VH-VL binders against Protein LST7 (LST7). Designs and how they scored, part 15

Target 1, 242 residues: Protein LST7 (LST7), of Saccharomyces cerevisiae (p53237)
Amino acid sequence: MSSTVISLAHFCDKHGPRIISVTQSAEKGTLGEELLVPDYPTESYCESCLLQFPEESTRSMRCFIEDVPFITTQYSSIRYQLLNSIIKRAFSEETMIYDNMPFIFFDDLRGLNLVIGFKLYDENARGNERRYCFILTVDSRSHDDSMKMLSEHWNFIIGGFDKMIAYIKNIHKSEFLGKNKTVENNLETLNNNAFIGSYLRANKSKFGRNLVSLTDDKFLFVRIHKWNSFLLHTVMNENKLP
Key: E = the ipSAE of ESMFold2; O = the ipSAE of ESMFold2 at other seeds; V2 = 0.75 times the mean of E and O plus 0.25 times the DockQ between their complexes.

## First folded at step 4 (VH-VL; framework fv_polzastobart)

Design x1 (from p11c with heavy chain S30D T104Y, light chain S93D)
Fold by ESMFold2-Fast, scan of step 4:
Structure x1 (fold): chain C 242 residues (1-242), chain A 119 residues (1-119), chain B 107 residues (1-107)
Amino acid sequence: as target 1 above (242 residues)
Amino acid sequence: QITLKESGPTLVKPTQTLTLTCTFSGFSLDTSGVAVSWIRQPPGKALEWLASIYWDDSKYNNPSLKSRLTVTKDTSKNQVVLTMTNMDPVDTATYYCARLEDYYYFDSWGQGTLVTVSS
Amino acid sequence: DIQMTQSPSSLSTSVGDRVTITCRASQGISSYLAWYQQKPGKAPKLLIYDASSLESGVASRFSGSGSGTDFTFTISSLQPEDVATYFCQQFYDYPRTFGQGTKLEIK
């Protein structure tokens, strides 16, 4: 069985390519915080890089699907160096145009990686854009085995990520009233609460916003965790049993 | 099949402490994103949220009740316990326990237990 | 606290009619709103979550819409079994708060 994980990463204006979350299957009884890398403090991440759950103190999330545990954390301690190498390559690829078009790369060191990139508007970011990608990593030394797994589940995997990205982009757009300037083509800030909009504008030049702030969805990472866990469970079980 | 059931005294005297137990099946409060909450409804009135306890033992209490509330869980027994001190006749209500998953809404409810506060 | 105000407090109408209930939040709550149905002597039942998403197993005649502060719950064609009190609830912040309820009756 090949080990598979799903990462959500972005390009940070301060830190470059950074992992926001990693979803993976885990051993029963594993606490999510045990997967964190102890010597990389959270304060080395700016606001735009943080994995943010609804409860302020929560740093990891675990669920069970048919008695199999799945955990989402900001790091994967056992794959930290590998995943950082993978995201650096993903954001450097010339074929990465952030339009939901998938691309694949493979090498003996990084395994098989399926990458889907997308952009969100953020007037606080360089170029007014936040760049994101989902990455499915198949950590197997066999190119043929990895490609067989991807081929067998291609429509399910691509459809799943496409739906998640469509959801994120849709709720991002829904939090803006639209374009007030015909030439600028920029979206207004959040119209849900006028004082929140004023607060966000006051911080315009300070830092990029995190994904929760850009979507106004406190439960966004809960949704991502559940969907990524379901995707991994389906792929892992179908590859093993049939 | 998800089930929740409230148990405890149905009659409480003023100034006494109320203890209610929620026993559940079909899910584990060991699962990330799962919580059990207590909600009450006085006769003919709206629902009022009292407290929630999450899988990670995070606890949230309604601030209007000024620390009269304590919520605890025993994951191995599939139980959540609510304690409410200094009961008053205005606390007469049907008390429900309910589940939420993924930090969303109350998707499963117990049948409720009527607690009457009188001398 | 976020205050939830429902309108109307009661409604009496005929089988087959379109029923509309409104819920207003005292501040913006994005889409963090649910609608519940409660029959006399029974626990509430979730019908709509995230303002417009229909809960599994719930009849398609029920729908929700709105975002921010103004929300609407609709029954497209009232059935006899729909006689109940309906509540909205915000899930944006603590404490979680409910509307006062709308009692629906059939003539």
Scores: ipSAE 0.006, ipTM 0.448, lowest interface PAE 13.4, mean pLDDT 79

Design x2 (from p11c with heavy chain A35G S58D Y60R N61Y S108Y)
Fold by ESMFold2-Fast, scan of step 4:
Structure x2 (fold): chain C 242 residues (1-242), chain A 119 residues (1-119), chain B 107 residues (1-107)
Amino acid sequence: as target 1 above (242 residues)
Amino acid sequence: QITLKESGPTLVKPTQTLTLTCTFSGFSLSTSGVGVSWIRQPPGKALEWLASIYWDDDKRYNPSLKSRLTVTKDTSKNQVVLTMTNMDPVDTATYYCARLEDYTYFDYWGQGTLVTVSS
Amino acid sequence: DIQMTQSPSSLSTSVGDRVTITCRASQGISSYLAWYQQKPGKAPKLLIYDASSLESGVASRFSGSGSGTDFTFTISSLQPEDVATYFCQQFYSYPRTFGQGTKLEIK
């Protein structure tokens, strides 16, 4: 197949639509660093926009599935402009309510795109919520061929994204409940609501948190890399019975 | 079909340096997220993690032993080498190499090699 | 360093019994815990990862639960081949640390 990729993107309160990660297949021997944008526009990033692996020095992740390499980076050098156009289109969709309902769009420039949006709570974000989406991009001039692939793998693709989103929401909920329980215990101990209210306001961050912080899962992007790689591998390996 | 196997001397004298080699198959240390670790177990005691080396040559050492440990890899030969200096009878243990992915748990283990430190 | 404490240090029960082993971390480790089985003279084998996920090919009678600091490993119905020492391990931070082990024997 032409290039098929999976992106994770979010709407940043400061920067607008931003790509967090791109997962794609590569030629054997490709290092993840080769797919990075050489001159990162570092001034356009904030903590909430960054792809964060457990080790600070790690900028890319690669795995092999049946000898095919799959690589996750924050930006793909070969797809940078196209993916930015795609995510802006995805986040401008007026009917998008970020409830795991998929929507599809196609045009000659952006190919076929399957978008699934979801929301997480973040007290540091505008409206106390962060908007995210997974996007499967099938770069093909042929609408019919792309739709045939999506049609044949629909349940697998949608099921895969639903499971990833459910995992993220569940561990986010656990992290949120854990922090609220700690705050409530502290409030009980101090027995001074006015003072505690002032303390909580004074310690509020001005900027949104990244996904690792929101879920307390330092391996989250490793899991997403593996899940997206498996999904891509499965849809690329069409089993035909003609 | 992932396999790992430890090799090296089974007898070491006090103050000598131990060198162990882990030879593996079924995976590559050029794969992002993959690493190989060394873990030891003195007879009848708990497992103790010694060192890890990852695809990007990131090296992690147990702080209590760091001054004595060096871990290196030869990705083309599918080998990881552990060197431990100034051996003492207390270092008598079965030494294992094990695979890990994404800085997590040890999913595949070698059979282990017993190293006895004695005069 | 994160210290892992297992209880009990040894256990002797009958075939078919429910076996429970506990593991406590000296600080919160979320769900970054694995359980290993080590049979006499053999290398450890991974049974449970991420506190509650069963490794592929491992019998369904084995299960794990817990988060934060308190974790439990359970064998729902003990079989003769389950005679082994069981270890918990945290992978939340370096250095990686193991519990002291629980030796399981059949009466």
Scores: ipSAE 0.000, ipTM 0.465, lowest interface PAE 13.3, mean pLDDT 81

## First folded at step 5 (VH-VL; framework fv_polzastobart)

Design e1 (from p11 with light chain D50E; at its last look DockQ between E and O 0.84; V2 from the best seeds 0.00; counts 0 for: pae E 4.8 > 2)
Fold by ESMFold2 at other seeds, look of step 5:
Structure e1 (fold): chain C 242 residues (1-242), chain A 119 residues (1-119), chain B 107 residues (1-107)
Amino acid sequence: as target 1 above (242 residues)
Amino acid sequence: QITLKESGPTLVKPTQTLTLTCTFSGFSLSTSGVAVSWIRQPPGKALEWLASIYWDDSKYNNPSLKSRLTVTKDTSKNQVVLTMTNMDPVDTATYYCARLEDYTYFDSWGQGTLVTVSS
Amino acid sequence: DIQMTQSPSSLSTSVGDRVTITCRASQGISSALAWYQQKPGKAPKLLIYEASSLESGVASRFSGSGSGTDFTFTISSLQPEDVATYFCQQFYSYPRTFGQGTKLEIK
């Protein structure tokens, strides 16, 4: 199994740091079935925390690049507690600037982690924004070896995360502006109509909202899966850091 | 190169069961979002999706043909089988199998097989 | 079920002309729309996916645009080999549904 993974995480208003998806590779020539996770009910999970699937029956995604399987799941069945520790560190106040500026941390427990955070506007979120990050994790206890891999692929990794973040921000911005213009038109209509004794309660409801809903892109996580698989394959293909 | 080929009877009597086999090559049903699907086209009419089957054996059938359709697969033979019961003359059509990619559209089609339903 | 309505149902025009075909969905489907070409006696061929993306090996004179409920397919300069029936298809949800088609002929 690969010692390098790509994660998407967010800071949940209810649960704190949570993993949304993890992309891992398995051994070339296998199906990687040991990385698949059991399907279980998601109805009780916070909406914002879910890896949302295009079709009802899907709970894992798998693709193959040069006979190497890449699998994306809600969580890693073999590394769940470690990844939770990583995202807690990533969302700490000391380490993240949500302006697409990368940062790195390394220790013997968590390995080398490259983090890029971003924000999306959401009126249903605390502070009207949702915080996310992409994380490349290299599980190596050698700082020098991990940094060598990172330096060799720096522009590629950062550029890859930046492209996906820009895509997400652009389709979210387009969806927001479309709905905002519709709301503005409705406000003008309300202003032109007479009110008699009418009171409108402010909608202060706060609840989780899925990234698919924020972008109106049912296939968003399929795109993320394929992009992260491509990035991971490229970094690992040269076999320069196991 | 991706290929799909439909095989089965070309003439079926009313009330009989139609069984069609799609044999494919150049791709695997081991990838998420890939399905083999059946689509039919009556002469001079629009295309109608019938059924899809995915790598994990998830199945979707056109609800307008409720309970008449069964789709199964044999991954080792690269085959998908459509069974359609209680055939009627209105079911006369060219039947295609096609690859559905990434939970989306049909990117590769077989040549089709004309099935005529008559006495 | 999502109904797909194409317009026009048939079109006859000259080589070199611009051709426009429209497709309307009965509800919002974002960009989950594909366009197919079906030449006489042949299986459909994918031309455009995700409303506007050109499939590999497809001539650059074909294009698509739109999102939500209203979509447009364009042939910038009609060629003799473009005589075919053209279909839109939504892949937003099951059941997958197709437009009734637009039969394109050369005068």
Scores: ipSAE 0.398, ipTM 0.724, lowest interface PAE 3.4, mean pLDDT 83
Fold by ESMFold2, look of step 5:
Structure e1 (fold): chain C 242 residues (1-242), chain A 119 residues (1-119), chain B 107 residues (1-107)
Amino acid sequence: as target 1 above (242 residues)
Amino acid sequence: QITLKESGPTLVKPTQTLTLTCTFSGFSLSTSGVAVSWIRQPPGKALEWLASIYWDDSKYNNPSLKSRLTVTKDTSKNQVVLTMTNMDPVDTATYYCARLEDYTYFDSWGQGTLVTVSS
Amino acid sequence: DIQMTQSPSSLSTSVGDRVTITCRASQGISSALAWYQQKPGKAPKLLIYEASSLESGVASRFSGSGSGTDFTFTISSLQPEDVATYFCQQFYSYPRTFGQGTKLEIK
């Protein structure tokens, strides 16, 4: 695992906390091929847990920024046991507030973790909402150095996550309103709170949904990959993490 | 700066096999979502996509041309090769290679090469 | 295959006029549509991507709108250098398909 990574995770109704994607860098001047995962079966992944790229056969993405390769893929939680413990802590943390308020935890074994959670409305989810978070992980035992670096880059890191979350929320809202246009227009004219209340009381079938489906954006994970790669590169290029 | 250039014969006879090479610079076919694609345009007519080959060697061929098309790449030489069998006068067209970005659209095009199929 | 139908097939108008070209997909393609300009003897040039986003370095008089099946391309004020053929292209799925083109001329 790279010393600094960005993860997207969610709380699956069936499986609990699960990693959807991890973005990492490899050594400048290399192709980073050791981080690619081209051959794994997708039939074992829950729909809501699956990382989906626009072409069905694609399992990883790679881009290059100033000759540094950045790779996004869905690593097995067993293969990356440390990430599994990080996401369990993130979703169990009492202080997680799903309104874009970040929180930080540090562990001598797991390093520094900055977490920002968000929710998407979905009538097919338990409680009519799906929970997600972005996690920046600095895998370093130097707590003081990691925290100092994070503090120096705070506005950039938080601003970056906030923009990506806002993008996801906005295109999700657009897709939701498009599919419910006749009902939503009537209820929004009368009372938007009445619409949500009525929707929450309806019994709907429960099943997993992918972020691509929730946003109607076939290219969503390409955008997340490129944005996370940019964030990592900027942080690493200006000041090296310990 | 991204450049692509098509090379190959400009005249072929009916039934012959056409081989065109796209040589490019300014990008790597090692980046995910990037493909080099072949598109043709008969004189005065619409564009027709022929084939795409991606960084991971995934290939897509226009089903209307089925088994006539083969596309291969040599990433170390920055080259993509199109082979089209059993050429016919209706295949007379300008053939372009182009970069397809992020599984999407064609953001950079070669100058094109006119291939005439006649006896 | 997703068929792309453009209207009109040709258009003759005056410098300074507003130009509107439409493109219809045979099925929903969300916003996965691009617009190209092709001048005589030249390769196509990308103008608009993802239905409405202007490509870098393209003049601001060009714009696009639409989603689903119905898309519109607009030149707000026609310039002499805009004489060309314009194509829409879907990138939602393979095979990638193009509209038949709209030939734009100045009268």
Scores: ipSAE 0.287, ipTM 0.697, lowest interface PAE 4.8, mean pLDDT 83
ESMFold2 (binder alone), look of step 5: mean pLDDT 93; pTM 0.946

Design e2 (from s56 with heavy chain L100I S108Y; at its last look DockQ between E and O 0.73; V2 from the best seeds 0.00; counts 0 for: pae O 4.5 > 2)
Fold by ESMFold2, look of step 5:
Structure e2 (fold): chain C 242 residues (1-242), chain A 119 residues (1-119), chain B 107 residues (1-107)
Amino acid sequence: as target 1 above (242 residues)
Amino acid sequence: QITLKESGPTLVKPTQTLTLTCTFSGFSLSTSGVAVSWIRQPPGKALEWLASIYWDDSKYNNPSLKSRLTVTKDTSKNQVVLTMTNMDPVDTATYYCARIEDYTYFDYWGQGTLVTVSS
Amino acid sequence: DIQMTQSPSSLSTSVGDRVTITCRASQGISSYLAWYQQKPGKAPKLLIYEASSLESGVASRFSGSGSGTDFTFTISSLQPEDVATYFCQQFYSYPRTFGQGTKLEIK
């Protein structure tokens, strides 16, 4: 089981810092089934916090790169306390700037963490912004060893996170422009004050939204899973698997 | 590298049950979002999706065929089996199996097998 | 169920001509549309995925565009080997549905 993981987290308007997804590897040649989570009901979960896959039946994602399994889940029961502590620290850091500037923190209990935060505009969010971050975590108590590993892969990981963040921002921009066109078309086809008032109140109301909705991309988390798996594999493959 | 092949009877009598096997290689049903699907094409007519079965055993059947369809898989043998009950002459078609990757479209197809339903 | 309507049903044109085929979905499907080529007696072959992305190994004269409900498939310069039936398919939701096809012939 790898001690290096990639997480996506956000600051929920209702629940504070929450993990949306975590990607990790299992041992080469295995299926990694210990990392999969079983089916569970989601009706009580906040929409903005939920990991969504295209066919609502799945709760985990698994792929294989050179016989190494990579698994993405909403959380790991084994690592939940660790990851929850990490995201609370990440969103509380006064130096985090939600403009793709990376920052690092290390802790003997929580390991070495590289964080890049970003924001998406949403009129249905408090402050009209939804805040996210990607986190690379090396779960190790050896600061020197973890820092050496991170420094060897710094540009690769930062570049990888930047590419995914740019993709998300670009398709969110496209969804936002499309939604505004739809509202404008509805106003043009309807000359009804009640309809106009309904749209204005809907645009001012606050509620959670999933990243899938914000991007109008039902495959978004599949893409994130595959990209994060590629990043992790590249970082770990520098040591060559037998 | 990636291949799929349909096998089973080519001649079936009305009311009988058709069983077709798709044997594939070059990919595994252990990867999330991977599915094998069945699609048919009556002679000279449009393609019709029948059923899909995913890596996690999730199944989707064409509602126009109601409960006539059953799909199962054997991941270790790289096989997917379609069972279609109460065959009728209008079911005469070429039957294809095809792969889905990442919950998307049909990227690899078998060569198909013609199934004729007549007495 | 999402209905896919193609136009035209058949088309006859000359080598070197630009060919355009359209596909309309009965509701918005974003860009979740694929285009296939099928020659007589053969299995379909994927050409275009996600409305506009060219599948690996497919000639660059093939292209696709569109989003929402209206999609276009184009062959920039028709070649003799392009004689086939072409069809679109949505992968937005289940049931997966296909257009009825466009039979392409050379004059």
Scores: ipSAE 0.277, ipTM 0.699, lowest interface PAE 4.4, mean pLDDT 83
Fold by ESMFold2 at other seeds, look of step 5:
Structure e2 (fold): chain C 242 residues (1-242), chain A 119 residues (1-119), chain B 107 residues (1-107)
Amino acid sequence: as target 1 above (242 residues)
Amino acid sequence: QITLKESGPTLVKPTQTLTLTCTFSGFSLSTSGVAVSWIRQPPGKALEWLASIYWDDSKYNNPSLKSRLTVTKDTSKNQVVLTMTNMDPVDTATYYCARIEDYTYFDYWGQGTLVTVSS
Amino acid sequence: DIQMTQSPSSLSTSVGDRVTITCRASQGISSYLAWYQQKPGKAPKLLIYEASSLESGVASRFSGSGSGTDFTFTISSLQPEDVATYFCQQFYSYPRTFGQGTKLEIK
């Protein structure tokens, strides 16, 4: 029984690698309330870094699958430095390809990690794109046990992350194209020189944006929580693995 | 199988306090985004939302009735209690409790209980 | 304070006819609108969530569309068991608010 978690992280234009959310389980038959207490220091709010829920609820979410509690928060006090180290390594990897190709790394400090990166277009971001990744972390002393678990669930985990990433990309693309449809149509009828000059002059100011804003889906993090809880539950329950 | 059921007095006198209990099964108020809400409907009239209480004890009351309404929960008993003070004949209505999942709409409703306010 | 304006207030038509009911929000609510059916003496029943998604077990003759401020509920072919009051409800913000309802009858 090693600790296994799923993280969503991004590379913030101003803060570098940052955790947006972490999903983890507690012991079957408990309420998992020890995992609900962590909070994020609030000296300043970066819009792009926030875990955002639809109502005036806490910064945590909990559900139960077969009496196992699953909790999603932005922070875990007992795992903060480990998770911070993992996302710094993930965004520093030369082999990370933001086209849904997974990669893995393992070491004694950070355990076994499966990473899938993706990008969303945003003219309010530096380079007009925002970088994200989903990370499955298996915190185990045994490389062999971790690799066995990962190999048994490889296609399921990759397929699951791919589906969530595709959902996010598709609703983002739909929101962006709906908002900028007239501009894109006009650009197709202009000279390339006029287009390039006009585009650069019209480049928008740079500021952080939340995934909720980028997708126009106030329930996005609820959907991510439920999907990640499902994935994590399946990985942890040997009786259900196909 | 998700069910909700309202219980409490069916007749109250003006100025009295109404206390209604919603007893539910098939779900728990321990899951994030889950709430139980109270909605009323005067005979032949539109539905009016009264109050909601969430898994984390967050509460929302209809502003037009805010000082009159109190909602509480007992998660171990699967119960939510509505208290409404200073009842008036205009408050005669069928009172429903209903579930919210994931901060959304009312997906399951109780059968309702008619409360009549008269002498 | 999002007001929901529903039209018409009542409708009388024949079995097999197409029924259309509209709901307008006083401000944008994205797609965060639900439609309910209420038969006399019974609790409301959820038919459609997120403006256009059918609840499980709901007949395919019911449909919904719209986003922003203007929403439409349709029964493609009215059946005798569809006699009820129908109403919309926004779940974009608190207070949750309902339309006044549309009473549907068969001529």
Scores: ipSAE 0.303, ipTM 0.713, lowest interface PAE 4.5, mean pLDDT 83
ESMFold2 (binder alone), look of step 5: mean pLDDT 94; pTM 0.951

